# Designs tried in a protein design chat: VH-VL binders against Urease accessory protein UreE (ureE). Part 2

Target 1, 153 residues: Urease accessory protein UreE (ureE), of Acetivibrio thermocellus (a3dgf7)
Amino acid sequence: MIVERVLYNIKDIDLEKLEVDFVDIEWYEVQKKILRKLSSNGIEVGIRNSNGEALKEGDVLWQEGNKVLVVRIPYCDCIVLKPQNMYEMGKTCYEMGNRHAPLFIDGDELMTPYDEPLMQALIKCGLSPYKKSCKLTTPLGGNLHGYSHSHSH
Key: E = the ipSAE of ESMFold2; O = the ipSAE of OpenDDE; V2 = 0.75 times the mean of E and O plus 0.25 times the DockQ between their complexes.

## First folded at step 1 (VH-VL)

Design a5 (framework fv_alextatug; at its last look DockQ between E and O 0.02; V2 from the best seeds 0.00; counts 0 for: pae E 19.8 > 2, placed apart)
Fold by ESMFold2, look of step 2:
Structure a5 (fold): chain C 153 residues (1-153), chain A 125 residues (1-125), chain B 110 residues (1-110)
Amino acid sequence: as target 1 above (153 residues)
Amino acid sequence: EVQLVESGGALVKPGGSLRLSCAASGFTFSNAWMSWVRQAPGKGLEWVGRIKSYTDGGTTDYAAPVKGRFTISRDDSKSTLYLQMNSLKTEDTAVYYCTTVPYDFWSGTNYMDVWGKGTTVTVSS
Amino acid sequence: QSVLTQPPSASGTPGQRVTISCSGSSSNIGDNYVSWYQQLPGTAPKLLIYSNNQRPSGVPDRFSGSKSGTSASLAISGLRSEDEADYYCAAWDDSLSGHVFGGGTKLTVL
């Protein structure tokens, strides 16, 4: 099937009455303009993300009756750090950014995909990182309008 | 102190094969995207291809002239990028550079940040 | 022929401002960020500008970049003799699934 837009997000609906199929979208794929995927039920899915908006966990891409196709961002191994104050927040963001680590936030936790050298570097800096399986859904760095979204001619 | 050192350039005949290596140091190689760019004698820059980090999916993209003939791979345990070049043509004669590619996840923006000094490939009858 | 179009040459005298244009399409410059590279004679290219207008550490602010629509521009103010080099623009192209470069502009400092 071919899907060209997000219909709505599950955060606003009651899922118990829906027959849900998932398409796994890796955290680094959410802004790709063309994706070819296989759903959890084995359906071939073409996603044409023409406007370049990031796909989000829980986005409904297709619906027929009570059957829905929903974006799922898979869990991955992550480095997680809970900064105890503004200094730790700043230091953590600096160290991860300096190493070009992709940076995410969930509540008071900062997260990045697991990397053993980075883990050891953060420990050496006196921070308290730990390994956790996470969904990487909320990037840190502000909500800028995507450059590729706003510069079409 | 980020360093990229290419090697493996040589003179080969059309139809031959070569394998280029790029030894990387001074950064966390396993997090980096990497690319190859070439420059024919007296000509401009031409992108060859790119490989993403395995954390970001490990996929590759190639320029049309090399697709199907060239293969980019990486060995994160050795901090080394490779370019396998098969079915070489005289048009492949160039200096080959490896580069680091920072990637802005949300915009898809990328650019070639650090460049090696290049290794020369000559394809001649 | 290169996907991005640059003038083949440009020139200026020390202290002047010069600009180098780069023309593309909606599938590259229109939807994607532009980067610029400096290549001194006999050397590897070096990153000069990324994300349209950002300077990496060590690049002086007399180098600036801009983008409008499907075109980009590199400006060099306070021109110096060491700026004599080839300059390339580049951008990702969505339709080709790859980077594309301009043909390069040879800047001569008179």
Scores: ipSAE 0.000, ipTM 0.486, lowest interface PAE 19.8, mean pLDDT 85
Fold by ESMFold2-Fast, scan of step 1:
Structure a5 (fold): chain C 153 residues (1-153), chain A 125 residues (1-125), chain B 110 residues (1-110)
Amino acid sequence: as target 1 above (153 residues)
Amino acid sequence: EVQLVESGGALVKPGGSLRLSCAASGFTFSNAWMSWVRQAPGKGLEWVGRIKSYTDGGTTDYAAPVKGRFTISRDDSKSTLYLQMNSLKTEDTAVYYCTTVPYDFWSGTNYMDVWGKGTTVTVSS
Amino acid sequence: QSVLTQPPSASGTPGQRVTISCSGSSSNIGDNYVSWYQQLPGTAPKLLIYSNNQRPSGVPDRFSGSKSGTSASLAISGLRSEDEADYYCAAWDDSLSGHVFGGGTKLTVL
């Protein structure tokens, strides 16, 4: 199937009667204009997101009756930090920004995709990062376009 | 020869309903995206809506003036496209054309290729 | 009113080059391909140009299209009397999730 825009987000509706199929979009692919994917039910999906808005967890791309296709951002290895004070928050943001690492937030934790040099840098400067499998769904700061593993067409 | 033939045009009173048909031949209809375009007497072209092939999702898109009143559907077994028109207004008076819509996913190319000769709908008291 | 802006009329004499403009915005022409349609008096429209500058089989090379930014142009060189027609531009509009047409340009060949 071919989908050209986000219809709505599941957080804005009642899910009780929906039959959900998922398409996994990696955190670094959310701003790509063109994607080809296979859904969790095995449907070939072409995504041509013409409006330039980043795809988000829970975005509905297709609907027929009670059947919907929903964006899911999968878990990946991450560096997680729980800053304990203003200094640690500032230092974390500075180090991540200096290395052009994308920053994500979940409650009181900051996270970025796992990168060994960054992990070592954060430890060396006195922070307490740890490795954890996370969903990178809520960006904090700039755009994610530059972190794509391939160019959009 | 690729051909589209519209039919069903008639004189209808305001508030009435009418169903238009578009018979396709000479190509694999089931793979084609299709659209409806209309033209009021002495006026320009106005896009009504389109429908994707079943394999590409089968979804429909509509221009704002007709959204909620018109429904586009297709019967691939009969190679026929339909436009169901409800709550007709005098402003719906026009010649209605069906078109094929080539779509290329990679380039985003989307245009009206083959056109029928049109069928005339007049909404008047 | 039409979303894309075209001059309502244009004129020329046989052999001239005539250009018809089509102006839009970033959500339509700026981000999407432009197509052009010719409608001879009393007939259905026919595709003249697609993908900004491509001609379908059977359209003479004296018809050409171009696009720059949020505007497009149709050029007709070696104008002939049989070119007298209405010309329409069209593009997909991302904000409307639909195709939009220009208001049309009536070309008279004098």
Scores: ipSAE 0.556, ipTM 0.815, lowest interface PAE 2.2, mean pLDDT 91
Fold by OpenDDE, look of step 2:
Order: structure tokens, then sequence, then C-alpha cells
Structure a5 (fold): chain C 153 residues (1-153), chain A 125 residues (1-125), chain B 110 residues (1-110)
């Protein structure tokens, strides 16, 4: 199966029952132009993303009747910070940036893929990070550029 | 064919512990959300909790009466769901069912599709 | 005591149409899908209806579900003796972050 475009995002549509098959796209893969993946149901999927827009959670890549292929960003262990004020927000962004850590946001929480050395470094900087399983779906800045990361489960 | 087989039910004293197992077959267990539901003798169904697939975070939710005492876990390599029950109370006496929970993109758990035959837990002095 | 409210009992004669109501609130039935389960005497529950009105394979079309507002209803047309069972409605509750059941309705076929 070759897919070349996002049809729509499933969260934007109030549809009846769908039969959903997921293709897991890692947080660092969402902007890749070419992907070869295996769906949850074992279907080989080639993804050509030519428009340069990042794939998003819930994007429908294929549909036949009520059957859909949907992008899923899998959960992973993350370092999470919840800044309590603007100072902490700034400090967090500064420290993460200095270490070239990808930064994501979910509500009032900042998060990055878990890395023990990074965790310790942030603590040493006086921040209060904690470990949590999260979806890394919303990068700060909206776009991911030049990210190469090995995702561990 | 999807099959669920619960085991581990026993008679235990209040304050005791027990671990139930649910052996799953006939589907890709690692992708499935699972739940436990119990039914006290002569009473209605009561949701105990659920566990998501690993790819969906592997997180758990529990009903208030069992929070802090019960733990749901899974071993995907064995296609087995577990319910660890600690600090058991007499009111925990019930038939315990494991169920599949088809993924719902909108709300997570719309329904419990396949049910096991259940295993009986009796908590009595 | 159940979060969802069902009548404790219902009855009908063979061939009759019966309905079982299920009342909840916005945090459960209002905002989430409703499922129904049939439990024959001495057996495990069986999924009867999911997503408000969908029937799994093997469930006859004489069973139907509906939802309106914070209430749901299970309708059984052409009632048969084998329909004598307990019926439970269920929904996810956002406020509780958990699934909730109705108290169950015992359906007697006279």
Amino acid sequence: as target 1 above (153 residues)
Amino acid sequence: EVQLVESGGALVKPGGSLRLSCAASGFTFSNAWMSWVRQAPGKGLEWVGRIKSYTDGGTTDYAAPVKGRFTISRDDSKSTLYLQMNSLKTEDTAVYYCTTVPYDFWSGTNYMDVWGKGTTVTVSS
Amino acid sequence: QSVLTQPPSASGTPGQRVTISCSGSSSNIGDNYVSWYQQLPGTAPKLLIYSNNQRPSGVPDRFSGSKSGTSASLAISGLRSEDEADYYCAAWDDSLSGHVFGGGTKLTVL
C-alpha cells in the first residue's frame, strides 16, 4: 500500500463507526518524506509525504468504506516539566535548547524523550522534571527540523 | 476465535492478596486494550479497571472502590492479563471477568467485546 | 447506587416489543457511547449493542439501541422466551475516568 496524502484528520470528523488500522509514526518521523511502515494489522505501508507538512495523530492516510488507516504516534517515556511561572518556563526552554533536546508541549507541560543524563542535568539546573509516558505530538515551534533520534521502547 | 480464560480465583481471608490471570488467544494481544469486570453474587456488573496497549501508553484506570488496592498489568509475551488484588475485603467477593476492549479513537473504551467465563473470588473470615 | 439508572425489572409476552431504559448524565451517556450487555442465567455477559446502536455479529436485528441526550434505550422486538435475561447498559464516564454500568434490568418473558 502506497499513500501519498493525508485525507483528513479523524478528530475533525464526526463519523459513524470506523474500522481503524493504525500506523505508528514516531515523533521524529512525522516530517519524513518517505516512510516504510507496518500497520497494526500487518499491512505494509509506504508513505510519501510530499507537501512537507508533518503527520499528525489521527491523520487518515487511506480509506475504503468504513475502513481507515490512521496515523498514531506511540507513547514513549518522557521527561516532563510543568513550569509554575514564566521564569521556570524560560529556564526550561533555555536548558533544553542548550542540550539540543527536542521540546514538545501538552497543555501546561513541556516534554522531551526520556534520557537519563538529560534528566539528571535538568535536576542539577534546579528544575523539577519527572518521568511519564507521553505522546510527543506537538513540538514547540510547530516544525521538527533535523531531528535524528533513536526511539527506544 | 477470540478466547479469554480467567484463573486464580480462590477463597481468601480479609486483608489477604490474590492474583488473577486471564489467558488470551485468537487475536493480537499486544494491540488490545483489556479490562476487568466483576459481579458480586446476585448483584450487577461492576467495572474494575482497564489497561491500554503499550503503544497507547499502557496506562491503567481503576474504579474508585479498588484504587490503591488492585493493580492491572499485562505480559504481552505470554498474552496474559493480570489483576493483582491486595488488602481484599468481603465486598470484593465476586466473579471476575476479563474482557477485550476494542480501541475507540474518540473515547478509548466504548464497550467490552469478548468476555471470559469468569473466575470466582471469595473473601471471607 | 449505580451511576446509570435502569428499571430493576421488565416483562413482556412472546412477540411483544419491550424497551429498557438507561438514564445517565452528561459525563457518561451524554458525551460517550453506550453499550448493552445480555446476561443469560448462569452465564457470562455478552455484548449485545455497542456504539449506541451497533450490533455485533450474531446478534439478531430484533435488538436495537438508541441514545438521546443523557438517556439510552434498548428495544427488543418479537420477544422470545430465550430473551429472558439480565440486561445492562454501560458507558465511559469522563468525570470518573472509568466505565460505569447500569444496575441491570431483569427481563421476564411471560
Scores: ipSAE 0.000, ipTM 0.597, lowest interface PAE 13.1, mean pLDDT 89
ESMFold2 (binder alone), look of step 2: mean pLDDT 93; pTM 0.951

Design a6 (framework fv_alextatug)
Fold by ESMFold2-Fast, scan of step 1:
Formats: C-alpha cells, structure tokens, sequence
Structure a6 (fold): chain C 153 residues (1-153), chain A 124 residues (1-124), chain B 110 residues (1-110)
C-alpha cells in the first residue's frame, strides 16, 4: 500500500478494539519524503510524505474499519546525560553543538544516538555520559531539516 | 547479594483480604520497578501488576482479573514492596512472586531477580 | 487463557538444537521487547533472555533469542539434561497496559 498523509495520532483518540499494525520509522527517517518499509505484519508500505512535517510516534497512516497502521520509532543505543546544574547544561549543549550531534530530551535527560568517539569526547571534557537504550522522539531545539545525515541507511 | 523474600501467604476464605510483603536487599530498591507475578498450582505464569520507581512517577498497572481488588504499594525507606489483596476469589489461589525490573524499561533489565514466592490459598 | 501462544511441549536429545516459539499480536510482541524465563522443577523462574536477544551475566551463549514480526523464538543449542524445565516468553501488551506471558513449554531431554 501507498500512504501519503498522517490521518491522526493515536494519542488523540479514545477508540477501543483497534487492530494495530506498526511501521518502524527510525529517528533519522522521520523527515524523509519517500520511504519503503515492511509493517510488523509483513505488509509492504510506501510512504510519500510530501507535506514536509516530520512523522511522529503514534501517527496513524492508514485505516480501514478497526484496522490501523501506526508509526513506531524504535529504541536504539544512545548516549545519555543528566545535567546537574547550569554549567553542565551549557557544557553539554556546547559540546554537542560542536560535534553536530542531534540532541533529544526526555524529562531531565539529554540524549543523542550512540557513537563511541562522541562518548569518549564527552568523558574527556568532564561530563558524565552513559549508554542507554532510548526512543529518540523529542528533538531539543528546532526541527531536523538542516541536520546532516552522516550515516548511510 | 540481590535477594527478594516474599511473605504473608495464608489460607483465606472467599471474600477475605490479605496483604503480601516483599523484602528487598542487595540493590538500590528506590530505583527499581517492582512487579508481582503469580502461578496457580500446575499452571503457568500470570502477571499481576507493577509499580514504577517514584522518580519515574510511582504509577501502578494491574492485570484485568485483579484490577479494582488488588493494590500495589512500596516503602522505599524499608526496601519493601506490598500487595494488598481484597475480595479474594478461589481463582486467586497461587504462589505469588515478587520480581525486580520489567521489560518495558531497558534501564532495569540487569535487576530481573525473582523471590522464592509465598503461597496464597483461597478456599471455603 | 494465555495471551501469547507457545507449544505445550518440546523435546530433543543431548547435543541437539531445540527451538521454542512464542506467537502474539501487534500490541505485544509486535511493538515491545520479549523476555524468556526458565523454571526448573520446584524453583522460581529465572531470566534467560531480555530485550529480544540479550543474555544476562551467567547465562550460557547456547541460549539465544530472536523476534520477527509478532513472533519470537528461543533457541537452545548443545542441549543438556539440566535444560529440562518449563520455558516462558513474556512481554508488555500496550493495548492492555499489562505484562503478558505465554502458556509455557515443557522441555524434555530424551
């Protein structure tokens, strides 16, 4: 199937007994205009997102009766930092910005996709990063239009 | 060493109440998500409910068969987990296990430890 | 009734490979991580696999897990007599907001 728009987000509805199928969209794919994916039930899905809005966790892309196709952003290995004061917060933002690392937030934790050279650099500058599996769903500071995709997938 | 010790299991009549305790040691209890799982005689495992750490909201979730009748609570100062069981039914007869960590959170996967269990029998 | 489906029994001979399946739906295995538990006779369950395919310290590498779509599998290679036990898969069910287990598989080493 081909889907060209987000219908709604699952958080905005209170419908019982939906038959849910998921399509996994990695954090670095949410801005892509064209994607070819397999759903969790094995259905081939072509996504043409021409409106320029990033896909979000829980976005419903297709519905027929009680059957829905929902966007899921999977967990991945991340570097996590929990700044203890203004200095650590400023230092974290500065170091991440210098390295063009995408920054995400969840509560009082800042996170970025795991990269061992970056992990070592953060340790060397006096921060206390740790490795953790996270969902990278909430970007901190702007949108990802200008983000450089230095990985190949 | 990491240990969980359940207690409070007893023979009770239908409609009765009972409180189970789980004493934790060897890890930072206040950081852990805690769950109750039960197993009826000769049957499989059945999840009962869980409680998150206070830093992560301290919220509770329950399996449908026990919702409204059972309440999970914790006392971090005593490193103790509780299960308050009300309106007991014969189908609640089981060994009740306390466990640390839950698959919903990868943070606590290394703390997935089970106690030996405490037996609850609901019979007239 | 269990929400996840496992075969009630499995068997093998020493040294062979045995696979135990676990089938669910999009709201549980399809969306969430799968764990596997071993229960030896008369004992409490022990964690064997977490996060679909990860092993805790102390679990031999002959135990492995995998997940595809709404199904998961536990593989035991180099089967040994001490592997005779009940094996359970478990995960979170997002539609129920509850943990769910399979019905269990009794593994016999012949």
Amino acid sequence: as target 1 above (153 residues)
Amino acid sequence: EVQLVESGGALVKPGGSLRLSCAASGFTFSDAWMSWVRQAPGKGLEWVGRIKSKTEGGTTDYAAPVKGRFTISRDDSKSTLYLQMNSLKTEDTAVYYCTTGYEDSSWYRYMDVWGKGTTVTVSS
Amino acid sequence: QSVLTQPPSASGTPGQRVTISCSGSSSNIGYNYVSWYQQLPGTAPKLLIYSNNQRPSGVPDRFSGSKSGTSASLAISGLRSEDEADYYCGTWDSSLSAGVFGGGTKLTVL
Scores: ipSAE 0.000, ipTM 0.483, lowest interface PAE 17.5, mean pLDDT 82

Design a7 (framework fv_alextatug)
Fold by ESMFold2-Fast, scan of step 1:
Formats: C-alpha cells, structure tokens, sequence
Structure a7 (fold): chain C 153 residues (1-153), chain A 125 residues (1-125), chain B 110 residues (1-110)
C-alpha cells in the first residue's frame, strides 16, 4: 500500500475497538520524504511524506474499518543521562549540540543515539552517562537532522 | 597483561633516606602517568604524588605532607618508577603502592587504574 | 580527618543490596569525577568504578556508581561473601591540587 499523510495519532483516540498493525520507523527516518517498509503483519508499505513533518510514535497512516496501520519507533542503543543541576543540563546540551547529536527527553532523563566517541566525551567532561536500550520518540526542541530549529506555528 | 611490582621497602630511622622502585610490564610505560599512594597500618589510602609522561612534560606533583622531602622520577628505558624519600618521619610508615594513572584528554584529574602489591616502609627509632 | 566522608562500616546479607555513601564539597566531588576502589583483606586496592559510574573490564555489573551534587554512592546488588572488603571513594580536589580519598568503609557480609 501507499500512504501519503498522517490521519491522526492514537493518543487522541480510544484503541479498544481497533485492530492495530505496526510499521517500524527508525528515529533517523522520521523526516524522510519516501520510505519503503514492511509492517508487522507483513504488508508492504510505501510512505510518501510530502509535507516534511516528522513521523511520530502512534501516528496512524492507514485505516480501513477498524483496521489501522500505526507508526512505531523501535528501541535502539542510547546514551542516557540525568542532569543533576543547571550546569549539568547546560553542559549536556552543549556537548550533544556541538557534536550535532539529536537530543531526546523522557521525564528528567536526556537521551541520544549511542555513539562511542560521544559517550567518552561526556564521561571526560564530568557527566554520568550510561548505555541503555530506549525509544527515541520525544525530541527536545528542533529538527532531528541535528540542527536546532524553531517549531512555532 | 599489565603488572606493577614495588621493591625497596625497609626499616629506617627518623631523618633517614630510602629509595623505592616500581617495575612495570605489559604496557607502554613511557606513555603512562604514574602515581604513588600509601597506606599507614590500619588506616586509609593517601596519595603521595605523580609523574607525567615525557610527552606531557615529565613534571611531578606532590601531596603537601611530602612536598620538599620526596622526589618521584622514572627511567623509561628500564620501565621503572622511583620514589626517593628523604628526611623520613614516623608518619611516613606505610605500605607504598605504585599505580598507573588514567586521565581525560588534556585534563589534570585522574584515577588509579592498575595497582602494584605494595612495599612496606617502617620509620622507627 | 579524611577530606571525603564515608561511613566507617556497612553490612548486609548474601543477595541483598548495600549502598555506600561518599560526601565531599564543591572543590572535589562537586566539580570532578569520582572513582571507587575495593581492597580485599591483605591485598592491594583494585579499581572498581571510574568517571562516576564506569566499570573496568572484569568488574561485574552488580557494582554501580552514581553522583549527585557533592555526594557519590556505590551500590552493590546481589551481595556475595567475596564482596567483604574495604571500599574507598576518591576525587580530584581543586583547592589541594591533588586527588583525595574517603576514609574507607569496611563492608561485612553477614
């Protein structure tokens, strides 16, 4: 199938009556204009995202009756750290931004895709990062291509 | 793998002198920063001093209690670290360990990566 | 007195979790990395944790480190009899221009 737009997000609806199929979109693929994927039920899916908006966890791309195709961002190896104060928060954002690493947040923890040189750099500057398998679903401001952009309006 | 072996510990009278040696193997000694750490009987660990690699200037740093009395040196051709102890005091009685230091790039702080078995120095009249 | 403060003793039973604290100031733990060392009876110290929370090769994941403000903690999960030892924290001290150690904690496995 070919899908060209996000219909809605599952966070905005009651899932009780729906039959869900997933398409896994990696964190680095969410802004690609064209993707070719296989769903969890084995359906070939072509995604043409012409508006340039990033795909999000829970986005519904297809619906036929009670059957829906939903975006899922899979777990991957990440660097995780919990800043202890304002200086650690600033230092973390600076180091990750300086290396063009995408920054994600989950509660009070910051996350970025695992990269050994970045892990070592964060350790050397006095921070307490650790490796963990995480979902990179909530970007902390800006474009996931590694450049900070205003997402107003 | 990496091994450090200290030697030279002895019984010495107050005011005396003693030289400790630390033989290193299993790594490129000339690139390593090295430290001495001591432990008095039944007491905790106390840093004595360090020596940087020749590439980083070969400079030495000392803890206040030993500054001016102790000298750290190295012989890269023999993969050996030395601690020359002068004007020994009863308070210098301890097991002396040599360690390899790890540092962040261009930083001044470090952690002690590998430790030797220690050599005992007793300063007593 | 040692510059960094540790409890002089800690105890636990096999399988339990034990935490050892290390308290300092802004000139040491508050500004610099923390390392931890294990000293088994009659042996030399061994590096257990470096850079606050990193483990050297050969140190089991039962050992973990953390740092918050001017304090650090070593946690030992699934406590075993062979963990009976003295544990020392250490950090660089900016005011003294050298590393400082905690007073050590004697861990007894009951």
Amino acid sequence: as target 1 above (153 residues)
Amino acid sequence: EVQLVESGGALVKPGGSLRLSCAASGFTFSNAWMSWVRQAPGKGLEWVGRIKSKYDGGTTDYAAPVKGRFTISRDDSKSTLYLQMNSLKTEDTAVYYCTTDRLYDYGDYHYMDVWGKGTTVTVSS
Amino acid sequence: QSVLTQPPSASGTPGQRVTISCSGSSSNIGSNYVSWYQQLPGTAPKLLIYYNNQRPSGVPDRFSGSKSGTSASLAISGLRSEDEADYYCAAWDDSLSGPVFGGGTKLTVL
Scores: ipSAE 0.000, ipTM 0.461, lowest interface PAE 22.3, mean pLDDT 84

Design a8 (framework fv_alextatug)
Fold by ESMFold2-Fast, scan of step 1:
Structure a8 (fold): chain C 153 residues (1-153), chain A 125 residues (1-125), chain B 110 residues (1-110)
Amino acid sequence: as target 1 above (153 residues)
Amino acid sequence: EVQLVESGGALVKPGGSLRLSCAASGFTFSYAWMSWVRQAPGKGLEWVGRIKSKTDGGTTDYAAPVKGRFTISRDDSKSTLYLQMNSLKTEDTAVYYCTTHIEYSDLGWYYMDVWGKGTTVTVSS
Amino acid sequence: QSVLTQPPSASGTPGQRVTISCSGSSSNIGSNTVSWYQQLPGTAPKLLIYDNNQRPSGVPDRFSGSKSGTSASLAISGLRSEDEADYYCAAWDDSYSGVVFGGGTKLTVL
């Protein structure tokens, strides 16, 4: 199966009416223009993202009747840090920025994919990071891997 | 199993023409972007050109040394990539590799995922 | 000859960490992602790193990539004799509307 656009997001519809099949899209793959994946039901899925918009958790890529194929961003090991004040916020952003680590946010917590050297560097700096399994869905600043182009006008 | 098999390499005189073929299997050829890369004896890699899938416009890009002389085309019904080489020069002597990009970068197509074993083209008197 | 600049050779001993540099300009590495290829003697090149720092399936964690400004680096940790090969960097170049390669680095494990 080849899918070329996002039809809608499941947050905008009643899930009880749908039979859901998932395609797992890693956080670092959401902006790729072409992806080749296997769904949770074993269907080969080719994704051509022609408009360049990042795939989001819950995006529906295919539908036939009440059967849908939905994007899922899986959990992964992360470094999580809750800054206690503006100094810690600035220090966290500085340290992660200097190491080009992608930065994500969920409420008042900052997250980045787990990396042991970075974990140790943050501890050595006097911060209180911890390891947790998280979904990396909301980039802080909107950029993944730096430079990116938005098609929004 | 993703596989690319090049063929058509030969000894050709300067000014001659030659067509190379690349047979693809193990992936959905019709939406893959395909490239040719060459390597002269004892030298480094040199990109020749690429062709996008027909769904992405089927457009081609070429390196300056071959532009106007070489043409890249594809036959999706046969899962085959072609390189038509005209007005061959001695500096075109190289092993020619067929490559595919199976997963596209969000910042553009900049890597060759799978490579064939290559086919040798010699341009000499 | 080559648009991207790599050292022609590099060497190390087993277990050592070796880095291979790749220098370009704003129109290539400065604006686009870098990929790296390994070519064992007498074989076709193999993709080693893509999108600056990503590894395809089957490439061990010992290989890592990085990019800063107009330069990129390939790092090989825990060097092994089977790592003896030619290594090439590559990037799209906006000025040429095509892919440009580095001249290649011959890595010797002593």
Scores: ipSAE 0.000, ipTM 0.478, lowest interface PAE 16.9, mean pLDDT 83

Design a9 (framework fv_alextatug)
Fold by ESMFold2-Fast, scan of step 1:
Structure a9 (fold): chain C 153 residues (1-153), chain A 128 residues (1-128), chain B 110 residues (1-110)
Amino acid sequence: as target 1 above (153 residues)
Amino acid sequence: EVQLVESGGALVKPGGSLRLSCAASGFTFSNAWMSWVRQAPGKGLEWVGRIKSNTDGGTTDYAAPVKGRFTISRDDSKSTLYLQMNSLKTEDTAVYYCTTDSVYYDILTEGYYYMDVWGKGTTVTVSS
Amino acid sequence: QSVLTQPPSASGTPGQRVTISCSGSSSNIGSNYVSWYQQLPGTAPKLLIYRNDQRPSGVPDRFSGSKSGTSASLAISGLRSEDEADYYCAAWDDSLSGLVFGGGTKLTVL
């Protein structure tokens, strides 16, 4: 099937519970204009995201009755940090921002896709990062622009 | 074969305490969500509460009439569900059933659950 | 006091079709799936219908469920004497954060 827009997000529904089929979209694929995927139930899915809006976990791409196709962002290796104070929070944001690493948040933890040079840099800065498998679903600031774009100067 | 056997029902005075047990067999207990449902003499079914599997967080939910007085717990090593009943009232007089619950949906939805298998029940009478 | 409303009784003759209604609100039936349970005299309840209209293995297809808005119904066709039982609907209630049952319907096969 070909889908060209997000209908709604499953967390926003005030309707009856749904029969869900998943399409796995990696965190780095959420802004791609064209994706070819296979759903969990084996359906070929073509996604044309022409508006440039990032796909989110729980986005519904197709619906027929109570059957829906839903975006799922799978687990991946991440660097996780639990800042102990405002200094560590500021330092973490500075180091990740300086490297244009995407920053995600879950409660008191900050996370970014695993990158060995970044892991080493954070340790050398006196922070306590650790490697963990997690879902990168909640971008801090709601915009991943800083990661996907580069400037040549 | 999936089997649930409740025990511990007794005659108790108002204000007393009682612990019910539900022994499970024939399935992987540690993966199951479990509920307690009661039925007063000649009355309908009333949900008491549920406990999720430890994999799904092991959290509990309770109906308003029992909240703060009853506690649901589980011991996966013994495949046993418990209901600790404190500050018992005459209105708690009922047959108590344990159930195994099936969760239909993935974590992206809260999931709907329904009670697949029921035990035979154990009778609790709260009277002076 | 039950949160979901069912008629206290229903009746039919062998071979007929009967329907049992279950009325709720937006916070329960309107937002969540409905299940139905059958309780034969002197026995524990048994699952009849889950997810509004699905049957577990072993439940004959003459039992069917449906849902419309804030109401659900259980239909029993080809009535048999062994269908005499109490029938209960149930749904999760978002406002109560708990499962609620209907008051039950006693079905008599005349």
Scores: ipSAE 0.000, ipTM 0.479, lowest interface PAE 18.3, mean pLDDT 83

Design f1 (framework fv_fasinumab)
Fold by ESMFold2-Fast, scan of step 1:
Structure f1 (fold): chain C 153 residues (1-153), chain A 123 residues (1-123), chain B 107 residues (1-107)
Amino acid sequence: as target 1 above (153 residues)
Amino acid sequence: QVQLVQSGAEVKKPGASVKVSCKVSGYTLTDLSIHWVRQAPGKGLEWMGGFDPEDGETIYAQKFQGRVTMTEDTSTDTAYMELTSLRSEDTAVYYCATGYYYDSSGYPLFDYWGQGTLVTVSS
Amino acid sequence: DIQMTQSPSSLSASAGDRVTITCRASQGIRNDLGWYQQKPGKAPKRLIYAASSLQSGVPSRFSGSGSGTEFTLTISSLQPEDLASYYCLQHNSYPLTFGQGTKVEIK
């Protein structure tokens, strides 16, 4: 199938009678204009994101009757850090930004895709980062593409 | 079904320019990602540049900096690759290649290829 | 630029043989790799996309495997029509880069 827009998000509806099929979109793919994917039920899906908005966890891309195709951002290894005060928040954001690491938030924790040199740098700064498998769904800021489209331009 | 038909063979002198065309049929040019790849006699494939559908821009390999220009004429569904200041080492078969933008099957780059255009640069 | 290294550069095998070609990327490219076949005097044809997915219409004797930096193209039972050069291509980042190619000949 070909899908060109997000119809709605599952958070806005009652899920009780829906038959859900998932398409896994990695955190670094959510802003891509063109994607070719295989759904969890084995359906080939072409996504043409012409509106330019990032795909989100729970976005419904297709529906026929009670059958829906839903975006799922899979778990990946992450560095997680809970700043204890404004200084630690500022320091964390500075260190991650200085290394061009994408920054995500979940509650009071900051997270970024796992990178051993960054983990060691944060520890050396006196912060308390830890490794955890997380869904990187809520970006803190406008740029998600630290590693998805690295061009010399 | 997408078909790519390229212009005929060219013989050029060093310092000249060549403009190779690639006519698209079976699909609209505006919905395709067109790339150019060359192959010197007896050598491997070399990517020259093409349209990046994820970012919406045309990108050139730095080796061809200042010498290559890739354009499209959507009214005739024809893509062009112009290479200037030709040298003997530019003697090669030049291919256009593409993939669909949106299709339930396949993966972009490079599911369809032109037949190739031989460009010979000799004095 | 990401360098793609293929091995072997050439091979000769008999009909029915299992043939493997390896492609190594100088950095991680996930599964952003395709395999292409080029028969003498013809344009290349895609065999495999996304490292392991068989292109529609390509015989099932062709298969791809690998992710990250190490990739393999396998021909399970070589046929005379498979005489060709084979190339890997990474499309993880620009510039796109091909391996140097592997020439396959039938004894």
Scores: ipSAE 0.000, ipTM 0.522, lowest interface PAE 13.5, mean pLDDT 84

